# VHH binders against p49116, part 10

Target 1, 238 residues: p49116
Amino acid sequence: EGPLLSDTHVTFKLTMPSPMPEYLNVHYICESASRLLFLSMHWARSIPAFQALGQDCNTSLVRACWNELFTLGLAQCAQVMSLSTILAAIVNHLQNSIQEDKLSGDRIKQVMEHIWKLQEFCNSMAKLDIDGYEYAYLKAIVLFSPDHPGLTSTSQIEKFQEKAQMELQDYVQKTYSEDTYRLARILVRLPALRLMSSNITEELFFTGLIGNVSIDSIIPYILKMETAEYNGQITGAS

## First folded at step 1 (VHH)

Design cb3 (framework vhh_8cml_1)
Fold by ESMFold2-Fast, scan of step 1:
Structure cb3 (fold): chain B 238 residues (1-238), chain A 122 residues (1-122)
Amino acid sequence: as target 1 above (238 residues)
Amino acid sequence: EVQLVESGGGLVQPGGSLRLSCAASGFTFSSYAMGWFRQAPGQEREFVALITGSGGSTDYSDSAKGRFTISRDNAKNTVYLQMNSLKPEDTGVYFCAAYRPSFLGTAEYDYWGQGTQVTVSS
């Protein structure tokens, strides 16, 4: 059996909408987020092990973990997205909404806590200087999670997750041989992804684009897209 | 009661110009982003231009860039769309829309006008 991931799975290049507006707006943020989500799903589809699980399992896995994949993608693409600028703009808007009584204080608190958790996660990944190989394996570990409710074929999913963990360990031991604790520092970041609300992520990044439909409802469509159709979505050409 | 009333539509020759106006009432105008959308016969409604509440930022569709200019006068509760170098493909009903400036909102605009007809033909 060959490796779980090849060098092609390390490549993760986000193409941003151009130009970036002087003042950030919902449309720009949603378009940027959609491109990242589509890139993340295309990345998952390209993994032979993922394809081998079959259509129904693929859909169930991505529905269960899209928020974790998306958040890892935000951290990985933080610089190309100018994510700190986007989050600062959202925070400023939410603070103004409190002052103008446009949103409930409880809702704003939930959203602000989510943004703080996201900022903390992205900052921790940046401080660790996580490389492209490490991101690819972390994404594979969250994708092949056998413990989501309602999954079938959990034994096979677990084997792929363990393979991802082993290949990450081998990579880190070879590449960062002098840093005995690096793998542990990386892995303890992952539980935080499960504490982030997919509903709040959807409302912050996707409401402006998808309207009244949920990410869960569009996932099967995205996973079935032909390569040319997918490329049109991530470049803004249809 | 919220009301958006468009005006300034009409018949124009290719290469001509029109200025659309949208008069708003019933809400705090400066707190809303304002957009222009259009709909050609048998087609879906499409985005044309957007201006933020302060007027500090604008956005345009690719077809509108370089030809159309959106502006607003908050003292008069009015948003404008200056359309230059008009083409037959610009023919349609032009709608004014008001959008709440919120990252937790939908892409759907909060308030819509009834539209004004723009026809570009020779």
Scores: ipSAE 0.000, ipTM 0.141, lowest interface PAE 11.8, mean pLDDT 82

Design cb4 (framework vhh_8cml_1)
Fold by ESMFold2-Fast, scan of step 1:
Structure cb4 (fold): chain B 238 residues (1-238), chain A 122 residues (1-122)
Amino acid sequence: as target 1 above (238 residues)
Amino acid sequence: EVQLVESGGGLVQPGGSLRLSCAASGFTFSSYAMGWFRQAPGQEREFVALITGSGGSTDYSDSAKGRFTISRDNAKNTVYLQMNSLKPEDTGVYFCAAKFGYLRSPDEYNYWGQGTQVTVSS
């Protein structure tokens, strides 16, 4: 069979909402995050191996890993998004929300810990100077995770994950031949993604979602959208 | 600020025709499916018609099939409902709605207009 990913799957271009407001607000942050989420799901949907697993398996995989894909996307697009500025705005908002209710202080601590984990992850990826090929294969490795509860077709999912790992190894060995330990340094970053709460990610980035819907509830609809509708979401074309 | 504004309602005799329009603002129109619902006083909203964001797919209630046609003009941020061969049972307030995804359920629609009255009576 041919490679798991084509050159088209390495290209990952986020188009930010324009113009940027003078002061960052929940709606701008949510729109930016939503564009990244749609880009990530459209990327996954375009993979032939992913399509071959069938609609029910596709939905289950994305529901299980959307937070991991989204976080990798945040790291990859951190410069384009001015992610540090967005996180600073969120932190400022949280600090100003102290004493709105009696339990807000404990919740703020949990959210701050999540932001620190996210910052540490993104800084680690930046320090390693992860390239577009490496990001594409890391996303494939987390997408084709056979170990999530409730999955069917786990043998085929595992084979696709192994193929992703093999192709990443081949790429790194050829491209970064002088850095014998680079692959190990990259792969050891992945477990941190599973320690990040999808509920807190949703609260930080998707509070401005219309209709107060959960990401879990909209995943089947995003995956079923026509290509033109996906492109409209990604580019903001009216 | 999101807004949906319906127009084109009125009084017609059985067998007549009406064209409803819904002007949308405040969101990326082409990314949302647009639906038409109707409601008699004191009753739940009933699904009538749906069109996807691209206009590539449409869906109709059994009562609307063959008589009603939903269409959209993404350049004008407007969705239309052409209603032909109108019957007294088509009487109600017609609401325009915007949703994400493909299900008919009223509870899944994100934005709603205020409605336009359609009355089919002699």
Scores: ipSAE 0.000, ipTM 0.125, lowest interface PAE 17.8, mean pLDDT 81

Design cb5 (framework vhh_8cml_1)
Fold by ESMFold2-Fast, scan of step 1:
Structure cb5 (fold): chain B 238 residues (1-238), chain A 121 residues (1-121)
Amino acid sequence: as target 1 above (238 residues)
Amino acid sequence: EVQLVESGGGLVQPGGSLRLSCAASGFTFSSYAMGWFRQAPGQEREFVALITGSGGSTDYSDSAKGRFTISRDNAKNTVYLQMNSLKPEDTGVYFCAADWEYGSDLSYDYWGQGTQVTVSS
């Protein structure tokens, strides 16, 4: 009966490694991305509805949607991360490789297209001036997606997604009462998240992980971490 | 301007050792996997060894395993190939190549001019 999300679920604060190096390197990018990933998973596991689904379902949901949650997190934290600076540096290197007329790589083109899709998504969210409550509900809609293959408890997941949609609608209608089309403008952005390749996200942001482990393989361990361990990962304080 | 400059090639007897170096400039070195390739007279270029940008992982061709060791010094923007137990079949021009890790592409982004290795008695 209570709300799906509380005010505690609206707070989403990323602490970046400091200082930012003059020349971007894989370690800085990976550390920054890992902090955001851990923050996103900690956020998800703190939701009572998510906890109620059980560990096996929780793992399956996050494995299916981590890239969508991560991309929403990149958009929400884009200024804190200086994401535009990171992406611009990567794009500049790709464009220099193409201009030298020496190599034609289908993979380079795929990565560049991914970066442009990511930039467009983040720019669209910034132009809409999406607030913290709206981000929290968009993340909840993505998290409680009943349509991923292999899921159990799909009826419960669908009910939680519908509850997230209803609470977002109520929030937007109350807070932005004079803008009758705001909700539609926000929701039409969500399908773009499923056009983003999780493999390319791993290559761009997580190449520096020790042992070259996949995000899929570490998700169950992250979800089982205690709160102090999560805080250590997202702040680097432990 | 991007540059890869190989050095350390030369003439060596079978069973001998050589250490190749590749000095890189003009790009963020730690974001690139570095590879060594070779080309013998009348043959296509073949892969020899690879090291990831962090230095955390390496890979070798079957002919190089157990004999060659790739390493890097990111503070000096340099990649190395230590070649031991050299054979006449190792003779060729050795090329340093840079592959953008985030691209994970089959084609390498940047290539050096090469350094000659000759294994002969």
Scores: ipSAE 0.000, ipTM 0.127, lowest interface PAE 15.8, mean pLDDT 82

Design cb6 (framework vhh_8cml_1)
Fold by ESMFold2-Fast, scan of step 1:
Structure cb6 (fold): chain B 238 residues (1-238), chain A 121 residues (1-121)
Amino acid sequence: as target 1 above (238 residues)
Amino acid sequence: EVQLVESGGGLVQPGGSLRLSCAASGFTFSSYAMGWFRQAPGQEREFVALITGSGGSTDYSDSAKGRFTISRDNAKNTVYLQMNSLKPEDTGVYFCAAEYYSDSFGPYDYWGQGTQVTVSS
């Protein structure tokens, strides 16, 4: 009943920590990434179809797809985050580590390949000029993925994914009526998200988390936060 | 002042096990990747194992894969190397290092003084 997403679900506004440090550091990158992760999970929580699946299913879905949602968020918010500057700082640090023979070549290669894949993904989305409606539906398609192992309610999840695909098709055909192949160009970008390692994403963006904390362990907590608690996290209110 | 202090080295017979520890102080431990390196007599220093700041991923040399396990306890500012099925070729001084991600993304390189591991009949 009704559309899967409302206009409120198209709005995706990231607020960056202030002030920006003179030199980029792990803490600033981690706080910026945490705000994007919180925004992404709050976005998912606000979808009535998502709420209808129940808490256990919601937790399982987000645990399975957080890296895909986060990467789409990085692409959408690349300018606000100065993502190219963040990635350049990480690359420069890796290159210095190579010169000093401090890390294995295999490890450096894995991280560099991940950064390259991330840059290529963000560049492809920018080249396609993906708009806010398209991002919202792409996030919904990856959120409502019925094919992750261990999921319950897979028929309902598949129904919501198909609804997201149909609404995206309707939007693209009406808005970009002269570009017959636009939807196909957009959808063929999505498989790349599943090739990117969540462990490497966690290491690049969340290594500043203090203590023995993993993204998997905090997901249930964030999904249960009240709006006031969520707003405190994203605004940095102490 | 940054300090890395290795412990747990010793003499073992082939097929034996040792657990090395490295206690870190003077920096935000969870922001640094931690590595283990070794230097055998007459050889260059070589990479053994790496664990990222969060503990979310690890990397191993070909000689260490399947035999050694790196882990960390960020609450205790300690990194560990569990060494199983030790061979005479594993003999050397083992160093821990803090590198990769730094608090400022500056050129940081912190090394311990090393701990001797000897595998002998």
Scores: ipSAE 0.000, ipTM 0.193, lowest interface PAE 14.3, mean pLDDT 82

Design cb7 (framework vhh_8cml_1)
Fold by ESMFold2-Fast, scan of step 1:
Structure cb7 (fold): chain B 238 residues (1-238), chain A 121 residues (1-121)
Amino acid sequence: as target 1 above (238 residues)
Amino acid sequence: EVQLVESGGGLVQPGGSLRLSCAASGFTFSSYAMGWFRQAPGQEREFVALITGSGGSTDYSDSAKGRFTISRDNAKNTVYLQMNSLKPEDTGVYFCATRYSLGPFRQYDYWGQGTQVTVSS
């Protein structure tokens, strides 16, 4: 039987909007995040094992894990996105909002804690020097999570997750043979993804979306999108 | 109040060329992907070509590759379809369409009225 992921699934290239604005604004941040979200959904949709689960299962699965996939994508693409610059701009805006009493201090604390968790996660992945193959399989482990409430076909999802874990193990043991504990160090990073609020991720990166429409509501649409439309979204610019 | 107005259709002989234009108004043109679709009598609308908001990426149907070129002029709020080596099978009503290229939402999808292209001797 062939591998869960092909070489094409290891390639994950984000094209940023051009030109970069003189000052970061919600439109640029939203477009950058939207491109990453579409790239992540297109990546998932292209996996034969994912397709085999069927449309209803695919929708439920992605609704449950999009924030984890998106966060892994942020870590993987942190340099090309200049994520540290984006987060610094958001922090500066929040600090100004505190000074002007425009936002609840409790809400600002929640958002600041989320940014800190995100920075810590991305920094830990960078320090581990996670490569493209490792990111692809971590995304697959997250995607094929059988433990989300309300999922059907959990036995098949678990089998695909186990296949992803085995293929990651084989890769790490062969590629990083001198680092006996590398796989363990990588895998213990994954639970942190479940501690990050999808609502706060949406507020930070998708506030530029028109009409108060949630990411959850658009997932079925993204998954049904034709290849030309996916390409338009991931390479399109303002 | 989004408007898309196609022009440039007409009658042409096989092997001929036509240049279609679509004038857009009522939205930030450079933020929207623009597409061309066509519909032949008795058939469903089919995709022909797509160009992203910046013009940095294009896509074509298999039948259009090598013969058609999509382009845009963001200063003029206009998208173009240059059609070369036209075949009788290219006959149909050609529609331009737009969607928000910065997000996944389709609630802002808009279509023009179409322009007739007829390829016959």
Scores: ipSAE 0.000, ipTM 0.125, lowest interface PAE 14.2, mean pLDDT 81

Design cb8 (framework vhh_8cml_1)
Fold by ESMFold2-Fast, scan of step 1:
Structure cb8 (fold): chain B 238 residues (1-238), chain A 123 residues (1-123)
Amino acid sequence: as target 1 above (238 residues)
Amino acid sequence: EVQLVESGGGLVQPGGSLRLSCAASGFTFSSYAMGWFRQAPGQEREFVALITGSGGSTDYSDSAKGRFTISRDNAKNTVYLQMNSLKPEDTGVYFCAARGPFYSLHAEDFGSWGQGTQVTVSS
């Protein structure tokens, strides 16, 4: 009963660390990315359908799809983040490292290919002028993926994904009635998200995390955070 | 899960040798530059040695040059530090670390760390 998402789930406001440094560094990039990751997980936590699946299922779903959610968030918040500037700084650093023989050529090639795929995705979303409602439903489609190994409640997850797809279709047909093919153009972008390596995303954006900490290891803790603790992370307030 | 596990530390007399190993898991090892850092009691963590993912380039601190050799075996996901002509000043906890895409020799720019292995040089 009722819609899968409410207007509350459409609001997705990233608060950036202030000010942006004159020269980008790994700390600024990592803090910005961490805020986006925390915002994305809090968004997922706020969905009643997600809560209804239970803690173990919630953890498994987010572990499987965090890279897809994060990448959609990068595309949605690209302007606020100055993502093109961040990626240009990373590319410049990698090119300088080749000349100094400080990084392996195979690694640089893998990272450069990933950056290219990320830029292509973000550019395609920008050209389609994806709105806040469309992003919310695309994130829901990605979140409620029943095809990840080890999931319980797969029939219920599939039902929520189908509901997200149906509600996106209804929204697009009502709002963009003049563009009959808009939904198809949007949906064909989603498979690219699964071709992007979560390990390379982690290295590009979370390399400033000190210690032997992985995104997979922190996911359960973020999902269990009290609302006040969570709000401190996304705004930088301690 | 990314893990780095150091081994090979111990007590040795001045002029002796030790070989440290760092076993890595949970990532594409050959794609990461690997470094060794050390921390003496009451001191900050300092750079010792670095090797690129391919093994084609190495860097050493001034105190390590000519005495220490860093190497790696990508088939075994292991990085090594061969330490020769050890001095009391080499005493400390030795840490293995993996570096992301940004190049740096500063400890704060390394993303993944082991727990360390104790090296004591004393008669």
Scores: ipSAE 0.000, ipTM 0.162, lowest interface PAE 12.0, mean pLDDT 82

Design cb9 (framework vhh_8cml_1)
Fold by ESMFold2-Fast, scan of step 1:
Structure cb9 (fold): chain B 238 residues (1-238), chain A 120 residues (1-120)
Amino acid sequence: as target 1 above (238 residues)
Amino acid sequence: EVQLVESGGGLVQPGGSLRLSCAASGFTFSSYAMGWFRQAPGQEREFVALITGSGGSTDYSDSAKGRFTISRDNAKNTVYLQMNSLKPEDTGVYFCAAVPRYGLTSYHYWGQGTQVTVSS
């Protein structure tokens, strides 16, 4: 059979809301994060192996791993997003919440620890200079995780994950032949993604969601979205 | 301006049925996904059901699956929620929403809600 991913799956272009406001606000951050989430799920939907697993399995898989996919997307798009500036704005908002007695010190500490972990992850990926092919395969390894509770077709998911790992190895060995330990350095970063709380990610980036709609609830909708509907939401031109 | 007006709420006994309606005006109805959300006393607003602009796809919360059916009539600018086998846990204010980005941005629109009470 052919490769798990094609060149079309390497392209990952985030379109930011325009214009960028003079000062960052919760609404701009939420819109930016939502666009990245939509792009990440649209990317997953485009993989033939993912489609072959069926609608119910696709939904369960993405519900289990969206935070890992989103975090990889944040690292990959950090420059385009000016992620450091967004995180600084979030920190400033948290400091203002302390001054107004709106949030407890324990909650602030928990959120600040999450921001530190996120910054560490993004910095480690930047230092390794992870390329588009490597990001595509890391996302595939995360997507095709057979160990989440409630999954069906776990043997097929495991085979797709192994295929993603094998193709990543082949790519790295051919492209970075002089760096014998590059693959190992890349793969040891992945466990950190599972240590990051999806609840805190949702609070940091999706606080602007109206009606307290959870990411878990919107995932099936995004996965079932028609191409025209997806394009209309990303461009805002309908 | 955009307006969403819910109707069809009321008091019903456990196991009963209700049909909610939401009449929309002021926007191109078929270009928007439409959703139903509910809020129980002292709780946050919860997703119930969603239907795409074309009506080609629907989605439900776990508590609504098999009991509730969302539908729409684009010619009448109306979205419906048929609720069967109602439980006391279904009690709350039910809100209609027009969600071009599934409620992710300020482009969404909300109705004022209709009260559903399930008690003996």
Scores: ipSAE 0.000, ipTM 0.186, lowest interface PAE 11.9, mean pLDDT 82

Design cc0 (framework vhh_8cml_1)
Fold by ESMFold2-Fast, scan of step 1:
Structure cc0 (fold): chain B 238 residues (1-238), chain A 125 residues (1-125)
Amino acid sequence: as target 1 above (238 residues)
Amino acid sequence: EVQLVESGGGLVQPGGSLRLSCAASGFTLDDYAMGWFRQAPGQEREFVALISSSGGSTDYSDSAKGRFTISRDNAKNTVYLQMNSLKPEDTGVYFCAAKPRYYGSLFTPQEYDYWGQGTQVTVSS
């Protein structure tokens, strides 16, 4: 039995839409987020262990964890995306929407709390200086989560998650041998991903492309997307 | 100077087809999710179909699903609604709408900032 992830699964390169507009707009934010989402799902599809679970299990698994994968991707690609600038633009829009009486105060409060949680998560990952191997294995740990409701093949999923955890441990121990607590610091960040609402993520990043249609409803399409369609989406070619 | 103009409405017999067009002027559709809504006599505006800014995602009301197809041509700054197997219940004024904001529902008329004046569709028996 070989390793869960190969070197090809460590490479995670987001290609941003070009050029960046003078002022951020809905289309740029949604296009950037969609490219990251597609990159994340393509990454998952390329894992042999994931493919071995079968199409129905693959769809259920990604539906359950896409927000966690996406959030890890935001943290990993925060500099490339200028995520802090995007979030500042979203906050500005929310404040203007309150003044125009277009959104309820309770809804805006929920969205602001989500943005603060997202910023805290990304800042904690940056402070820990998480590398590409660590991100790949953290994504694998959240992908192979056996504890989501409605999953089948949970025993096999759990074994893949344990394999991801063991391979992460081996990597961290060899690469950061002098920092005995690094793995613990990294792993305790993961529960925060499940506290972030997928509905609010969808509202913040996907309104211009998908809106309230639901990422959940389009996941089977993305997972079955032909290579040409996928490449068109991530490069912006059309 | 932002304007949406619908065209292609008319009188058809049950089972017939119509193709509606929505042309934008004064702005480009590239940054907008687009929706088609209809209003029957004496009723509120209801959702019919939507298409994302990239064209990668579409959705339809239960009554439209399988019969109507929404599409867009950003180079022509136009959105289309192909309506097949029309029923008397489809009679109404059809409105094109654009949503340039981050938040809100693609299904809720109040969330759309720009609207056309509508085109009449009449399905007679």
Scores: ipSAE 0.000, ipTM 0.128, lowest interface PAE 16.0, mean pLDDT 81

Design cc1 (framework vhh_8cml_1)
Fold by OpenDDE, second read of step 2:
Structure cc1 (fold): chain B 238 residues (1-238), chain A 124 residues (1-124)
Amino acid sequence: as target 1 above (238 residues)
Amino acid sequence: EVQLVESGGGLVQPGGSLRLSCAASGFTLDDYAMGWFRQAPGQEREFVALISSSGGSTDYSDSAKGRFTISRDNAKNTVYLQMNSLKPEDTGVYFCAARSLTKEILRYGPYDYWGQGTQVTVSS
């Protein structure tokens, strides 16, 4: 069998809504996040091994790891997204909610800690100067995680994860031969993803969802939609 | 064939009311958010209102807020726009549009289907 990933899977280009508003409102943030989510899911869908697992398993797998994939995507696209500005805007919106006594002190703390974790993770990835290949393999490792409850075909998933790990190892050895411990430094970042709450992520980035739709519920639809459906057209809500 | 057909447009005096309807055929609206847009002569098409697939959430342009109400009846496969306190500035062709559930979370995303439009004229 051929490699798990090809050069085509390295490309991960996020297109932001244009123009950027003077004030980053909830809708802009949600739109940006949604595009990243779609890109991440469609990236997964483009992997032959992922397709081989079948629709039901694919859906379950993505439901289990979408937050981690999304977070890796945030890190990878941090510059293009102006992530620091987005996070600042989110904090500002939260401050308004705080002033209106809509959130408990404990919840505020949880949300702020989550924002901090996101920022720190992205900063750590930037400091490591993770390249496109490494991000692709890291996403694959996260995607093909067999340790989530309720998954079928766990043996096959594990095999794919191992393949991703091996290919990453080979790539790092070849590309960064002078840095003997680079692989280890990269892999030790992955546990941080498991510490992040998918619920809080959803609340922070997807509060603009219409009809109280959950990410979990729309994942099957995202996996079925065409990629061209969200890349090319921005309609102004004047 | 998929089709959206708008109706209910016409001539009305300032301060008057109109109720627009958009009937869908060839597909069911259950999995679609529905929107209304309008286009005045020589101007670009602009957003007016949006309703979620379930009907539980709505959004309006600033100009429409407080005056217009979007609603839907999925059993009839129809979306409505109640327009009250109409102004001359509301004159234009009003279009109905459908957006799949996957695109519902896209505030500025494209719509899948469009109607041909219905003329609304507000004039004394």
Scores: ipSAE 0.022, ipTM 0.413, lowest interface PAE 5.7, mean pLDDT 89
Fold by ESMFold2-Fast, scan of step 1:
Structure cc1 (fold): chain B 238 residues (1-238), chain A 124 residues (1-124)
Amino acid sequence: as target 1 above (238 residues)
Amino acid sequence: EVQLVESGGGLVQPGGSLRLSCAASGFTLDDYAMGWFRQAPGQEREFVALISSSGGSTDYSDSAKGRFTISRDNAKNTVYLQMNSLKPEDTGVYFCAARSLTKEILRYGPYDYWGQGTQVTVSS
């Protein structure tokens, strides 16, 4: 009984470090990305269904899907982040690195392909004009994914995913009743998230993390963060 | 003084294995991407392998894929290259290199520090 998500779960507001520097650097990009990651994890842990799965399952789910949640967050917050400007700067730097070093051409190609896929994903979501309710349910669908290796409680996770899908269908059919195929167009975008490399995302956005920690290692800490500590991370409270 | 010192090179038969080490002194590797490069006599330096500062990403040249594994131990301030199924064409001086993240948007680019190299010889 009751909806999977409440109106509070539709609100997703990223506060950026300000001002944006004249020349982008790994610290600004990392701070921006960290705020989005923290916001995404706090969003997930606020869902009663997620809490009901228990600590071990929560940690395993977020470890499995953080890159999908993060990428959806990038698409949702693309304007606030000036994501196109960040990606253009990275592409320009990457092209210069090929010319200067004649290093790892394969690696540079993989990173460029990842950036292209990310740009195409964000562009497709913008073209579809995905709203806040749709983003909330898409994030819920990827969060409650029962098919990641090593997960337990998969039947319960599948039930929550189905509930997310049903509530998204109800919302879209009611709100966009004239567009019969909107739901299908939205859902076919999701498989692209599984093709995005979490390792390349980590390299592009999180290289500035203090102590050279992996996202996998900090997930349990973020999920256990108290509200005051979380607010400090996303606002940069001094 | 900032220094990278390679070790573990030597003479091996084709099909053999070697493990190279690169130890950093005067700085901490935690904030550095690490690469391995090699140079045969009369040839340009070529890329072999790369590992990110987090260890979350690795990359290999086509000739190294499936045979070589790059790894790091930040507690020991050291990066490694495990080389298996060695071929005569793998002969060369192997260099490690460090790239700082603090001055660049993207990790992949010019390397800030280079070692002096360690000789690997695969006899025919």
Scores: ipSAE 0.000, ipTM 0.179, lowest interface PAE 12.6, mean pLDDT 82

